# VH-VL binders against b1x536, part 2

Target 1, 201 residues: b1x536
Amino acid sequence: MSASLSQLVHQLSARFNNQQQAFDNPPLYAHIVVNCRPLVHLLPGSLLIEQSYAMDPLKPYRIRVLRAQTRDEKLIIFSYSLSDEQKYWGSVYEPERMLKIEEKDLQAIEGCNYIVRKKNSNFIGEVEPGCRCLVDRKGVTTYIVSKFELTNKGEMRTLDRGHNPVTHEQLWGSLGGVFEFNRTTDFSKEIPYDWIEEWKK

## First folded at step 1 (VH-VL)

Design n10 (framework fv_sonavibart)
Fold by ESMFold2-Fast, scan of step 1:
Structure n10 (fold): chain C 201 residues (1-201), chain A 125 residues (1-125), chain B 103 residues (1-103)
Amino acid sequence: as target 1 above (201 residues)
Amino acid sequence: QVQLQQSGPGLVKPSQTLSLTCAISGDSVSSNSAAWNWIRQSPSRGLEWLGRTYYRSEWYNDYAESVKSRITINPDTSKNQFSLQLNSVTPEDTAVYYCARDTGYEYWEGAFDIWGQGTMVTVSS
Amino acid sequence: DIQMTQSPSSLSASVGDRVTITCRTSQDISSYLNWYQQKPGKAPKLLIYAASSLQSGVPSRFSGSGSGTDFTLTISSLQPEDFATYYCQQSYTFGQGTKVEIK
């Protein structure tokens, strides 16, 4: 399992860009940059993720902390919000600021963890079952369906949709197909050796 | 460039149906990365979203609670346009009506980035 | 529904002034707030999306900040063409507007 966990964290640790998809399909897809970078000072598997429009990469529309771990022989990515998100905007480009994030700043997002499975060299993640990753929309509660696929060729595909908790009808989400990202920068070399050793226990 | 062109100014009598059309150029009404909205503006209520239509594998509509019982928004793929029908109008429906596009990965990540020119609708006499 | 409270409802300013407009939401919306400018007789124009991202073609004197429930639009040095009404928006709800008038 330690080999799979290490591989997952290495494949996540990158800057991704959907430039090809955005250029090939104007105006269908926004040009998005996703930075996922190891928080080397925190618990093993901790990553800062920022999702930004390419024209304004220092001001993410979404910022989270992820933590990849094994639980009961399964790969899980735990999702955390930051107590003061704006304080850390763009910090993925500034390690000095990124290193100031502390465990006490993290708040678990109940029901929004990813269950990850390995298929050959790819990782496929889905939000945990139970329809508990809840988002309110105009007083209407929806649950999120969120999926990703990572390849060993530096590709990532993502999909997010919201569903009615009673009828399971899709109520919101990407109006296009899946977003298709390619790795542009590799952060996997920043993964500490002590994380890899800890994962072997 | 994407452009939205609305039907002209209108005078509508109370109890009648208001009908407006928004013609789309530079994008498809059935684009699965866009939603097509109607928004109105009055001095008393400001900017007020009325509803939207959008396509994935099938057509969907979202409507504001305040107009839900009276409103229909319909796409027309053959003419690349979408329409607003608002039944049983009253003087309180007097407003400038805009059509607008929103886009985004999630619905809340989108912004109204393209707007029609606006149509003044007066409900009187 | 999430309520939007925009303040002030109007302000008077001179060319060269720093202008700030605020928008407060009744629930946490993270950074999913947009700002628009509207001139008399015209449709609203998108200025800022995702709380702080400047729309292509919009002058750099416009900036947005905030997250959660408190958001600010700033015009660093007001120009003659900036006298307009400004609106915040999230999902399908708009603020009531702030009219920036010549002093």
Scores: ipSAE 0.000, ipTM 0.426, lowest interface PAE 19.2, mean pLDDT 84

Design n11 (framework fv_sonavibart)
Fold by ESMFold2-Fast, scan of step 1:
Structure n11 (fold): chain C 201 residues (1-201), chain A 123 residues (1-123), chain B 103 residues (1-103)
Amino acid sequence: as target 1 above (201 residues)
Amino acid sequence: QVQLQQSGPGLVKPSQTLSLTCAISGDSVSSNSAAWNWIRQSPSRGLEWLGRTYYRSEWYNDYAESVKSRITINPDTSKNQFSLQLNSVTPEDTAVYYCARSYGDLYEAFDIWGQGTMVTVSS
Amino acid sequence: DIQMTQSPSSLSASVGDRVTITCRTSQDISSYLNWYQQKPGKAPKLLIYAASSLQSGVPSRFSGSGSGTDFTLTISSLQPEDFATYYCQQSYTFGQGTKVEIK
């Protein structure tokens, strides 16, 4: 399990973009950048994730803290919001700002944890069941259905959709297609040796 | 609950500028999840997409090649609307004009439409 | 510039009939095709997106299938309110339409 956790965190620790997909299909796919970078000063498996449009990478449309752990022999990525999100916008590009994030700034988001399984060399994650991963978009509350797949070749595929909590109608996001990302920058070398040692225990 | 309401002149003379407006309710013209389109329909050309405007940290416009030199689509955030201006019109521009929203980040699926405006270009 | 071809251009069918409308594309578009219904004097209405996903509020008798270059819209049991013209759409291009007349 510790080897799988280490592999998951290494594969997540990168900057990804879907530039090729977006350029091949401009009306179908927005050009997105996803930065997922170790928060080396926090508990093992802690990552800052920012999702932004490539034309404005310093102003993410979504910012979260993720924490990958094993619990009861399962791989889980716990999701946290930041109490003052705007203060940390773009900090994934500025380690000095990113490293000011403290445990007290983290608010667990009930219903937004990912359950992860390993399939050969790939990891497949899905947001936990229950339709409780709530996100406000323009004053409208939706629940997110989110899935990802990571490969050992630097690829990531994602599917994000927002649904009406009462009617379950899809209100935003993917209309059935997956976003296809490729790793452009590797942040896995920033993973502390202390985390690797802890995961072996 | 999102609705689009169109306004503008129904009769335009050749060489003049066609101007139409689409007012948005239930959503914001600067919504990060939406794009705002103009589409026309005529017996000779069928349904024809003309262009769109959308906000993704900055405003962007895309236009069909057939009208690119004559068309301007502008958002107005204060009035929550967007407009079409088509210069140097000819009888070939006679059509029903629709505004439409494409929603979400995938597919150009037009999920909300305005009521349509019949535009006749005639002397 | 991907060309769209719909067939047939028109058809007549009775209430209860299974109706099939086909759309062909000049290039492989995977599943990125949408279907619309338009009644006389009204704007088009989205029925199916991403080739096979039913739009909220659309009756289950409508279904879409296909991928690549060949796509089908099916009405499993035609109703009187289904009198309309149906269009496929990919990106910024629409098919020429199929008129369904109830006889």
Scores: ipSAE 0.000, ipTM 0.437, lowest interface PAE 17.2, mean pLDDT 84

Design n12 (framework fv_sonavibart)
Fold by ESMFold2-Fast, scan of step 1:
Structure n12 (fold): chain C 201 residues (1-201), chain A 127 residues (1-127), chain B 103 residues (1-103)
Amino acid sequence: as target 1 above (201 residues)
Amino acid sequence: QVQLQQSGPGLVKPSQTLSLTCAISGDSVSSNSAAWNWIRQSPSRGLEWLGRTYYRSEWYNDYAESVKSRITINPDTSKNQFSLQLNSVTPEDTAVYYCAREPDYYGSGSLDAFDIWGQGTMVTVSS
Amino acid sequence: DIQMTQSPSSLSASVGDRVTITCRTSQDISSYLNWYQQKPGKAPKLLIYAASSLQSGVPSRFSGSGSGTDFTLTISSLQPEDFATYYCQQSYTFGQGTKVEIK
């Protein structure tokens, strides 16, 4: 299990880009950059994730802290919001700013954790069941359906959709299927050795 | 780069229907990452949002309560444009009319911000 | 309905001045407040979104701050091209505007 957790965190620790997909089909796929980078000063498995339009990579439309752990023999990525998200926008590109994030800044997001399973060399994650990952938009509450797949070849596929809690109709998100990302920068070398040692016990 | 180009009449008589179009280039009217809005501006009411159309598995429309009974906003996917029709106009509908794009951000919710605007169409309602 | 109050309605300033415009809301809107610049005869232009995020291509002399019910747009050193009317907006409601005129 510890080997799987380490592999998951290494495969997540990267900058990903869907440039080719966006070029091939611009009406369905925006050009997105996803940065997922170790927060080496926090508890093992802690990652800052920023999702941004490629035209403005320093102003993410989504910023979260993720924490990958093993709980009850399952791989889980816990989701946290930052109490002051705008303060840390773009910090994934600036390690000195990123390192100012403290445990006290993290607020657990109920219902938004990912349950992850390993299938051969790939990891498949889904937001926990129950339609409880809630986001408010224009006074309208939606629940998020979010899935990802990581391959051992540096590929990531994602699907994010928001649904009406009563009717379950899709109100926002991708209609064309999965976003297809490729790893462009490797942050896995930043993973501290003390995390790896902790995971072995 | 996304651009919006407006067309329609500048003079409309009271009780008639105002019809304006907004042609989109650089994006699709059926894009699942945008909504397409009409906003007007008059000296008496300032900037006033009228409504929007957007595609998410099917077409949706939202309209401001003040005009809801008289307004229709329709997409045209074949021409990549969307239109405004406002029925039973009165002199109070005299305004500059703008179309505008509202981007849809995944995972962080909508900012309700209008990042791309058409050039505007001055509409005078007069006999 | 959330009411918005922009202050002042008009101000006179000189090139190089620091200009501050405020927007107050009747209810807490977190950071979901946007700012626009409009020049005579032109459409509004998005300057700042989510209270403090500078739109791409907008000069760094523009900044936004605030959260909850009190918001501020600041121009650190007014330039000739900055004489315009400025609007705040939240959800689908706009403020009444602040006109910045040459002194």
Scores: ipSAE 0.000, ipTM 0.462, lowest interface PAE 12.7, mean pLDDT 85

Design n13 (framework fv_sonavibart)
Fold by ESMFold2-Fast, scan of step 1:
Structure n13 (fold): chain C 201 residues (1-201), chain A 123 residues (1-123), chain B 103 residues (1-103)
Amino acid sequence: as target 1 above (201 residues)
Amino acid sequence: QVQLQQSGPGLVKPSQTLSLTCAISGDSVSSNSAAWNWIRQSPSRGLEWLGRTYYRSEWYNDYAESVKSRITINPDTSKNQFSLQLNSVTPEDTAVYYCARGYSYGEWAFDIWGQGTMVTVSS
Amino acid sequence: DIQMTQSPSSLSASVGDRVTITCRTSQDISSYLNWYQQKPGKAPKLLIYAASSLQSGVPSRFSGSGSGTDFTLTISSLQPEDFATYYCQQSYTFGQGTKVEIK
């Protein structure tokens, strides 16, 4: 399991973009950059994730801290919000700013954790069941359905949809299909050796 | 094109406050994609980053640990400029001071620089 | 703070020579290293960003390579205007500089 946890964090630790998909079909797919970078000073498995439009990479539309761990022999990625998100916008490009993020700045987002399974060298993550990952958008509350797949070839596929809590109708999210990302920068070399040793215990 | 123009005194006495200004043309000090930096250069310490100010829905400042207790960097949106104030100067603060724009090319690169101001701290 | 070591501290070369300058970091920084040129009495000028990307307006004889902890700036055919000190930079830390003197 520790081997799987290490592999998951290595495969997550990258800059991804869907440039080819967006170029090939601009009406259906926005050009997105996803940066997922180790927070080496925090607990093992901690990653800063920024999701941005490629035209404005320093102003993410979503910024979170993720923490990949094993719990009851299952791989789980815990999701955290930052108490002052705008203060850290673009910090994934500036390690000294990322290092200012402290444990006390993190707030767990209940219902929005990913349950991850390993299948054929790929990792498949889905937001936890129960329709509990609630988000307010323009005064309307929706629950999120989110799924990702990571490959050992530097690929990431994602699907995000928001649904009405009462009718379950999709209110926002990908109208085309799966977003298809490719790794452009490798942050896995930044993973501290002490994380790897801790995971082997 | 973007240009940075510096102004301020070149001679400061020990214990006084150093004050420098950097005027921006061709870009906005409130640009969400830039950070506005002060960097100094001396023979003993080489190039040394001092701090920056930047706008991300509100203003933020970052300062180097070595000067954090003495330094203030402030933007002025009405004049499209930013300033450096360094308190309680000593001869060790003698250096050429540069303002610079930090711009992300993945990791922050200083792509536009002011002309530099030689500051001498002596009695 | 990540420590940076540039080598050599100085070199002398003839016009037309291939010049290489190296920068080593104490920690893996992936490709996040920038190179600058500084001429006497002037501010540094950005040459290369993200280890290998040439800044607009910079002559093609300049190139950067490397990743992780080892980086190189190369000038393929030194010109008289290339007399300068060259610096690498990562985040908010600069190398100590390499002075290139035309022989």
Scores: ipSAE 0.006, ipTM 0.537, lowest interface PAE 11.8, mean pLDDT 86

Design n14 (framework fv_sonavibart)
Fold by ESMFold2-Fast, scan of step 1:
Structure n14 (fold): chain C 201 residues (1-201), chain A 126 residues (1-126), chain B 103 residues (1-103)
Amino acid sequence: as target 1 above (201 residues)
Amino acid sequence: QVQLQQSGPGLVKPSQTLSLTCAISGDSVSSNSAAWNWIRQSPSRGLEWLGRTYYRSEWYNDYAESVKSRITINPDTSKNQFSLQLNSVTPEDTAVYYCARDLPYEDSGYYAFDIWGQGTMVTVSS
Amino acid sequence: DIQMTQSPSSLSASVGDRVTITCRTSQDISSYLNWYQQKPGKAPKLLIYAASSLQSGVPSRFSGSGSGTDFTLTISSLQPEDFATYYCQQSYTFGQGTKVEIK
């Protein structure tokens, strides 16, 4: 398990870009940058994730803190929101600002944790069952269905959909297919040695 | 329950500017989960997408290459509507014009046109 | 740009018939294809999205299948209200339409 957890965190710790997909299919795919960077001062497995349009990289449309852990024989990525998201916008590009994030700034998002399994050299994560990952969008509440796949070749594929909590009808998100990302910058070298040691226990 | 209601002139003279408006109810024109489209239909060209406007941290527009030099699509957040302006019209611009919503979420590029306006028949003639 | 070709351009059918309409794309589009129904004087109505997903409120006699470059819309038992023109759509491109007419 400790080897799998370490490998998962290393594969997540990167800047990802879907430039090739977006340029090949401009009407279908927005050009997105995903930065996932270790929060070395927090508990092992803590990562800041920012998702942004490539044309507006310092103003993410989504910012979260993730924490990868092993619990009850399962790999889980816990999801947290920041109490003041705008304060930390673009901080993934500025380590001194990113390192000011504290535990007190984190709010667990009930129902939005990823359950992760390893398939050969790939990791497949899906948001936990129960339809409880609730998000408000312009006065409409939806629950999220989300899946990702990470490969050992620096690729990431994602699928996100929002559903009506009562009718379960899909209200937003991908109607088919996946976003296809490639790693452009490696943040895995920033993972502290003490995290590796802790995971061996 | 989202509805799109169109308004604008049915007759436009050649070389003039065509202006149409689409009023939105049940959703916001600045919704970050939607895009707002203009699509026309003629016997000679069939269904033809013209362009869209959408809000994602700031406003963006995409336009079809065939009309890109003549077209502007603008949102109006105060009236919750969006408009089409097509400059220098010719008889070939005679068509039924529809506004329509597509539903890509901010990190999605896939979409379908799930809500349509009633359509406006536009005739370009002297 | 991706070309969409529907077949047939028109067909004649009777109530109760099984009707099949195809859409072919010049490039692999995975499952990114939608189907619409249009009745005279009205806007198109979304029937199927992502090749095979039935839009809410659409009767179960409608189904979609296919992936890559070949896609099919099927009406299992044609009803009087189904006489209409059907369009496939991928991204910003529409097929030319298939008219389903009374035999």
Scores: ipSAE 0.000, ipTM 0.477, lowest interface PAE 11.9, mean pLDDT 84

Design n15 (framework fv_sonavibart)
Fold by ESMFold2-Fast, scan of step 1:
Structure n15 (fold): chain C 201 residues (1-201), chain A 123 residues (1-123), chain B 103 residues (1-103)
Amino acid sequence: as target 1 above (201 residues)
Amino acid sequence: QVQLQQSGPGLVKPSQTLSLTCAISGDSVSSNSAAWNWIRQSPSRGLEWLGRTYYRSEWYNDYAESVKSRITINPDTSKNQFSLQLNSVTPEDTAVYYCARTDFYEGSAFDIWGQGTMVTVSS
Amino acid sequence: DIQMTQSPSSLSASVGDRVTITCRTSQDISSYLNWYQQKPGKAPKLLIYAASSLQSGVPSRFSGSGSGTDFTLTISSLQPEDFATYYCQQSYTFGQGTKVEIK
């Protein structure tokens, strides 16, 4: 299991973009950059994730802290919000600012954790069941259905949809299918060997 | 640039406690990106890591199994230094002792070293 | 516990020679291997980290390669100041060292 946890965190630790997909199909796919970078000073498996439009990479539309762990023999990525999100916008590009994030700044987001399974060399994650991962987009509250797949070839596929909490009708999200990302920068070499050693203990 | 300077005794009697200090300049002992290590070198064991102290939201210590029952490594934030205390020494503890920094971003490479302290354990 | 074996334990070389030193690990360590140079009476000095990254200030004649279980340190054109003992390291474990001696 420790080998799978390590592999998952290595495959997550990158900058991804869907440039090819967005250029081929502009009406269906926005050009998105996803940065997922180790927070080396926090507990093992801690990652800062920023999702931004490529034209405005320093102003993410979503910023979170993720923590990959094993619980009850399952791979889980716990989701945390930051108490002051705007203070840390763009910090994924500036390690000095990332290092100012403290444990006390993290607030667990009930219902937004990913349950991850390994299929061959790939990882497949889905947000936990219960329809409790609430997201406010443009003044409308929805629950999110989110899935991802990571490959050992530097690819990531994602599917995000927001649903009405009462009617379960889809209110926003992918109409053209999955978003297809490719790794452009590798942050996995920033993973402290401390984490590797702690995962073996 | 970061520098480490060591101080402590060169001769210790069997059963006594070895105490060494490493003073840090150019970095903070509570730096979130660093860990502070003690390593020794002897002809019989080669280079041997003994332990480390580091700050990540709280202080942590890790120690090598071979010395775990006898070793304490402590930071001192007011003096910007860290120390090694090794209890109940035997002639097998005779070695050159080094303090060294690891940078979390560099895969636990020991990028900065103290000058070394030769410690002899004899009666 | 991961075991590391350096090869050779010693070698003799002349100025201008290409020198190759190998480090083999008992388990896959990805790229988490570092190389050091130590001269008599001095502390070890970091040369290469993460298998192939050259430390700032280290001459370009030094290079590292490999991943998994087999790693190599290469000195492309040995200089007089390069006669020293070289160590690989992963995690908290060091190899036994390779002494590079003058012919």
Scores: ipSAE 0.006, ipTM 0.487, lowest interface PAE 14.3, mean pLDDT 86

Design n16 (framework fv_sonavibart)
Fold by ESMFold2-Fast, scan of step 1:
Structure n16 (fold): chain C 201 residues (1-201), chain A 128 residues (1-128), chain B 103 residues (1-103)
Amino acid sequence: as target 1 above (201 residues)
Amino acid sequence: QVQLQQSGPGLVKPSQTLSLTCAISGDSVSSNSAAWNWIRQSPSRGLEWLGRTYYRSEWYNDYAESVKSRITINPDTSKNQFSLQLNSVTPEDTAVYYCAREHYDFWSGYSEDAFDIWGQGTMVTVSS
Amino acid sequence: DIQMTQSPSSLSASVGDRVTITCRTSQDISSYLNWYQQKPGKAPKLLIYAASSLQSGVPSRFSGSGSGTDFTLTISSLQPEDFATYYCQQSYTFGQGTKVEIK
């Protein structure tokens, strides 16, 4: 599993955007930038993820810490919120600010972990079942259904939707299908050698 | 309704290139929610996945390790089809070849690795 | 690489019988297992995806169950059109098949 965990973290460690998709069909696909960058000073597999509109890249609409691990021979990406999210907005572009994130700032989000499987050279992740990944949007609570696929060619595709916790009706999210991202910057070279060695144990 | 129709020669000599095509109707070969696969079936190996092609902002291919050095799967957007070329064939490549759609549809629950639509199959015999 | 063991390799049954076919994996695959039916001279047909979800158009007598490493396909009351070979599949690997034959 250590080789698969290392491959997953390397494929995640990038700046992605859907510029081509947004250019080809702007009414259906917003232009989104996703930055997923190693938090090299924290436990192995720790990544800062920021998702933002390309026109406002320093004000993410979503900021989280992810931690990729192997548990019971499964690949899992654990999800954490930051206790002060706005303090770290845009820090994925500023390593000095990223280095100020500490373990004490992380709060595990029950129900929002991704269960990941390897499909040849690709990884497919889905948020854990149970409808427990809760997000508040403008005073409305929804649960998230989220799926991603990563390829070894720098491609990521995602599907994100929010549902009513009682009725299960979709309240927000993807209308036209999957969002298609391409890697524009590779952060995988920032992965510490110490992480790779730890994953072999 | 989505349909896959196969065409290609049924007899190929050892060392030659096997070439098959799969024509798609009711869906687009460049659909961002589909991947287009070749799968073969023989008595000795059973059902064996060979590879796939798919469009996600650009074209991608994945190939089974056993055939990776000999196989090419190519889309043709103008004809809405995809093809299989398998080089340097041997009698062990004798099989029924199927094209198949792998489709993601969250609302209907299709999985990424489920093959929901199949071509009719092409029997290929490699013999001198 | 995840290995799959499908059992039995063949079984004989009569119309109206309850039939069960098992698929075992060498590693935990959660619910990412699919089942197919193949009749002689025809392409495989998807029956069950994600271990337990019935494909549209497939009769309700077919059901799938299991998670992790042990999976079962059940036909609650075998019909004449159900005599076929059945395959499990995960990722890009297929089981070796179970042939359901007339007793």
Scores: ipSAE 0.005, ipTM 0.547, lowest interface PAE 10.5, mean pLDDT 86

Design t01 (framework fv_sotevtamab)
Fold by ESMFold2-Fast, scan of step 1:
Formats: sequence, structure tokens, C-alpha cells
Structure t01 (fold): chain C 201 residues (1-201), chain A 124 residues (1-124), chain B 112 residues (1-112)
Amino acid sequence: as target 1 above (201 residues)
Amino acid sequence: QVQLVQSGAEVKKPGATVKISCKVSGYTFTDYYMHWVQQAPGKGLEWMGRVDPEDGETKYDPKFQGRVTITADTSTDTAYMELSSLRSEDTAVYYCARDRYYDILTGYYPFDYWGQGTLVTVSS
Amino acid sequence: DIVMTQSPDSLAVSLGERATINCKSSQSVLYSSNNKNYLAWYQQKPGQPPKLLIYWASTRESGVPDRFSGSGSGTDFTLTISSLQAEDVAVYYCQQYYSTPTFGQGTKLEQL
């Protein structure tokens, strides 16, 4: 029923790289790889996302399961942590290990869901309001402000910042540092037909 | 082609509420934010707030927070700005204005199309 | 709250001569990630709404004559009209959209 949901999941299902940005501005931008790959054996819209430094792609600094769904006529990407993250590090490159992830391994992270809208053929997502998406960095708990934009030309832009939960002061992330990614590998062909049929209902 | 047409002038007493409309045509209403800007006589432009017609999300300037309500009706492609507890200082021309695009970094963009303006006079 | 200050408050220029209007922001409106200045210029003629002339500090809006140009970066910006025409008599406003939008107080441009 939702052509927009199918379109969102297809555009997310890719390997993204900011190589050009990192090459042009090495002091400001680390070279990052983002892999977002369908977990075809789980509920429709389930994706494994790994974010890694390009020099160490098998040891992500962040790993999550995302699930894109329509809720109350809105596009939402639900965020889940894995109970044993290290066990699945780099599994986005190894389908046999990726397929061992089970529903019971997923812990919903309330406050870290993305609310997504479609504007002028682009998808724009923002972490839900409430300052509840908590992440520990360098021994300090911060809440994340996260935004992304996906274009129909294989581009993705992201902005991630961490803030003090009490003072709201930005503690990490670039002051104006949008990361500019381009799709390098397309995983959208792995999306099961069964998911597409379910989304039409 | 793109047009923003506002409702006519209003004369109100202090303490009253005014609600002005902005009907759009020539583009997809839900694709762009709609902003409201106040211009008091002999003064400059002051941003009041905006609505996303797609989902009704609003953001207001603290100066107007609590007195201003901005809404959108997608069935008629019309945005509204309601200002309550009117004071003589609220005498101004009010403009609706369309965001040119969505910007991921700020959530703001320059305003490319404007309504013709609605004069609201608050006097006793 | 970013404060925008224009100078001068008013300016009289003869037809065919150059007009220059300045705008200063209380903090930088340059985003380092995209190297863009979140600064726009508007023209407002008597009885009319503002009209967008320039955005990203120097990008001219479609349909705006070449005689209008914007320059500057960070906190200091300039709008230049290279050869004033009678139709350019108006109030000009700068606006930042780096955060919650704020406008300069306006510069009234009159024909000398």
C-alpha cells in the first residue's frame, strides 16, 4: 500500500562512502563507510546498519538493526540494539553470520527512532523528539541529535551530534559537519518480494 | 503560476483574536514549509513561525510563543495564522511566505514566494 | 538569536551609479561542512511583499537582473547594484537562515 515505504527501504539498502568528501577535506572529515543491508529473514523493513572507518571496515564503531514501517500514516525507522554486538561486527559483509541474527537478539531503543518525511523526491529523517536517544562516548553519556537525507540519485547526507543530557551543550560531532555519502554498492535487489507484497496491504 | 493569496484586512480591539489565511496554488502544498512574518509600521521584518503542511509540525519564535498558532488545511491548500490577546503593538502587515527548499542542517531556507500581506489594525 | 545589522539605514544614489549595502551578523552564518553562508537578500517596494534577490550570500535568484550581486562570508556581507535603475528604489533586507530566521533592520535606497 505504501509506495513510499518500499522506496525508502530500497534507497537505504546500500553501501555508502564519503571518500570524495574525505579526500577533499581530510582535516574535517574522516573516511566513513555505512553499510545498510536487508535482514531478509526478519520482519519486513529490517536492515543491519554498520558504520565504520574505511581503514577498519570489519570493526564498526556503531552497529544497529533498523526497521522501517508505516505507523499512523507516518514513515518511521525503529532502532534496535543487538544483545551481543561484537558477535555480529562485520557481519554485513558475511551473509551467513548476518542470517544468524534473531528477533530475540533485538532490544528496542526508545527515543532513537527516526521520523521520516518525503519532500521533492528526497527522504528526510530526524531522530524523534525528547532528547532520549542516549549513547555513551568517552565515559560520558550524551543524547544524539541525528538527521539524514536520501536522494533518488544515490546520495545520503547525515548530521550526528551528541549533547549533554543536563546542560544540552554539544559535546561531540561536527559544529556544521554534514557528512556527504554516495552509494557504492546496491543491496536493494536483496529485498524479498514478500516484503513488497506485505507493504501493499 | 505559484501564488499565495491572503485574506483581507482586519480591524480588532485589544484582547481580541485574529485569524488570517493564506491560500496557495501552482505547487504541491505539502512539499514546502509555510512561514509567517510580521512587519510593524516603520519597522522591519520579524519571523513568527512556520508549519509543515505535510504533518502539521510547527515551530515558533519565543516572542510569539503562546499567542500564535499556525495551522495548515491540506483539503483546501490553505495555511492559517491565529494571533490571540492582541495589543496595539501587534498592528502590522502579516505575510505568509514559502520556504524555498528543506535544509537538513538548519531546517530553514530563504523565502522564495510571499503572499500580498494582510494589514491587521489593533485599536480601541 | 543572531542579530543582523545593516548599514547605512538609508542611501541616495543617482541613476546609473553603484549602490552598496552592508550587512553584519552577530555570529558566523557559514556552515563549514558545506562551505555555504546562510544569508539572503530581499527587495521590498512600497505596497509590495519582499522579493528574494540573493541566497547563499552570492547566488542570484532566477529572474533577478545581473546588476544585483552579493558578496562576503562569515559575518560581513554586501549587496551591490552596479548601475541603479529607477525600479530599484526600495528597502533592502538581509536575512540569515543559519538558525531561527532573523532580518536586518533594512536599508532604504532612494534615487538622488
Scores: ipSAE 0.006, ipTM 0.561, lowest interface PAE 10.0, mean pLDDT 88

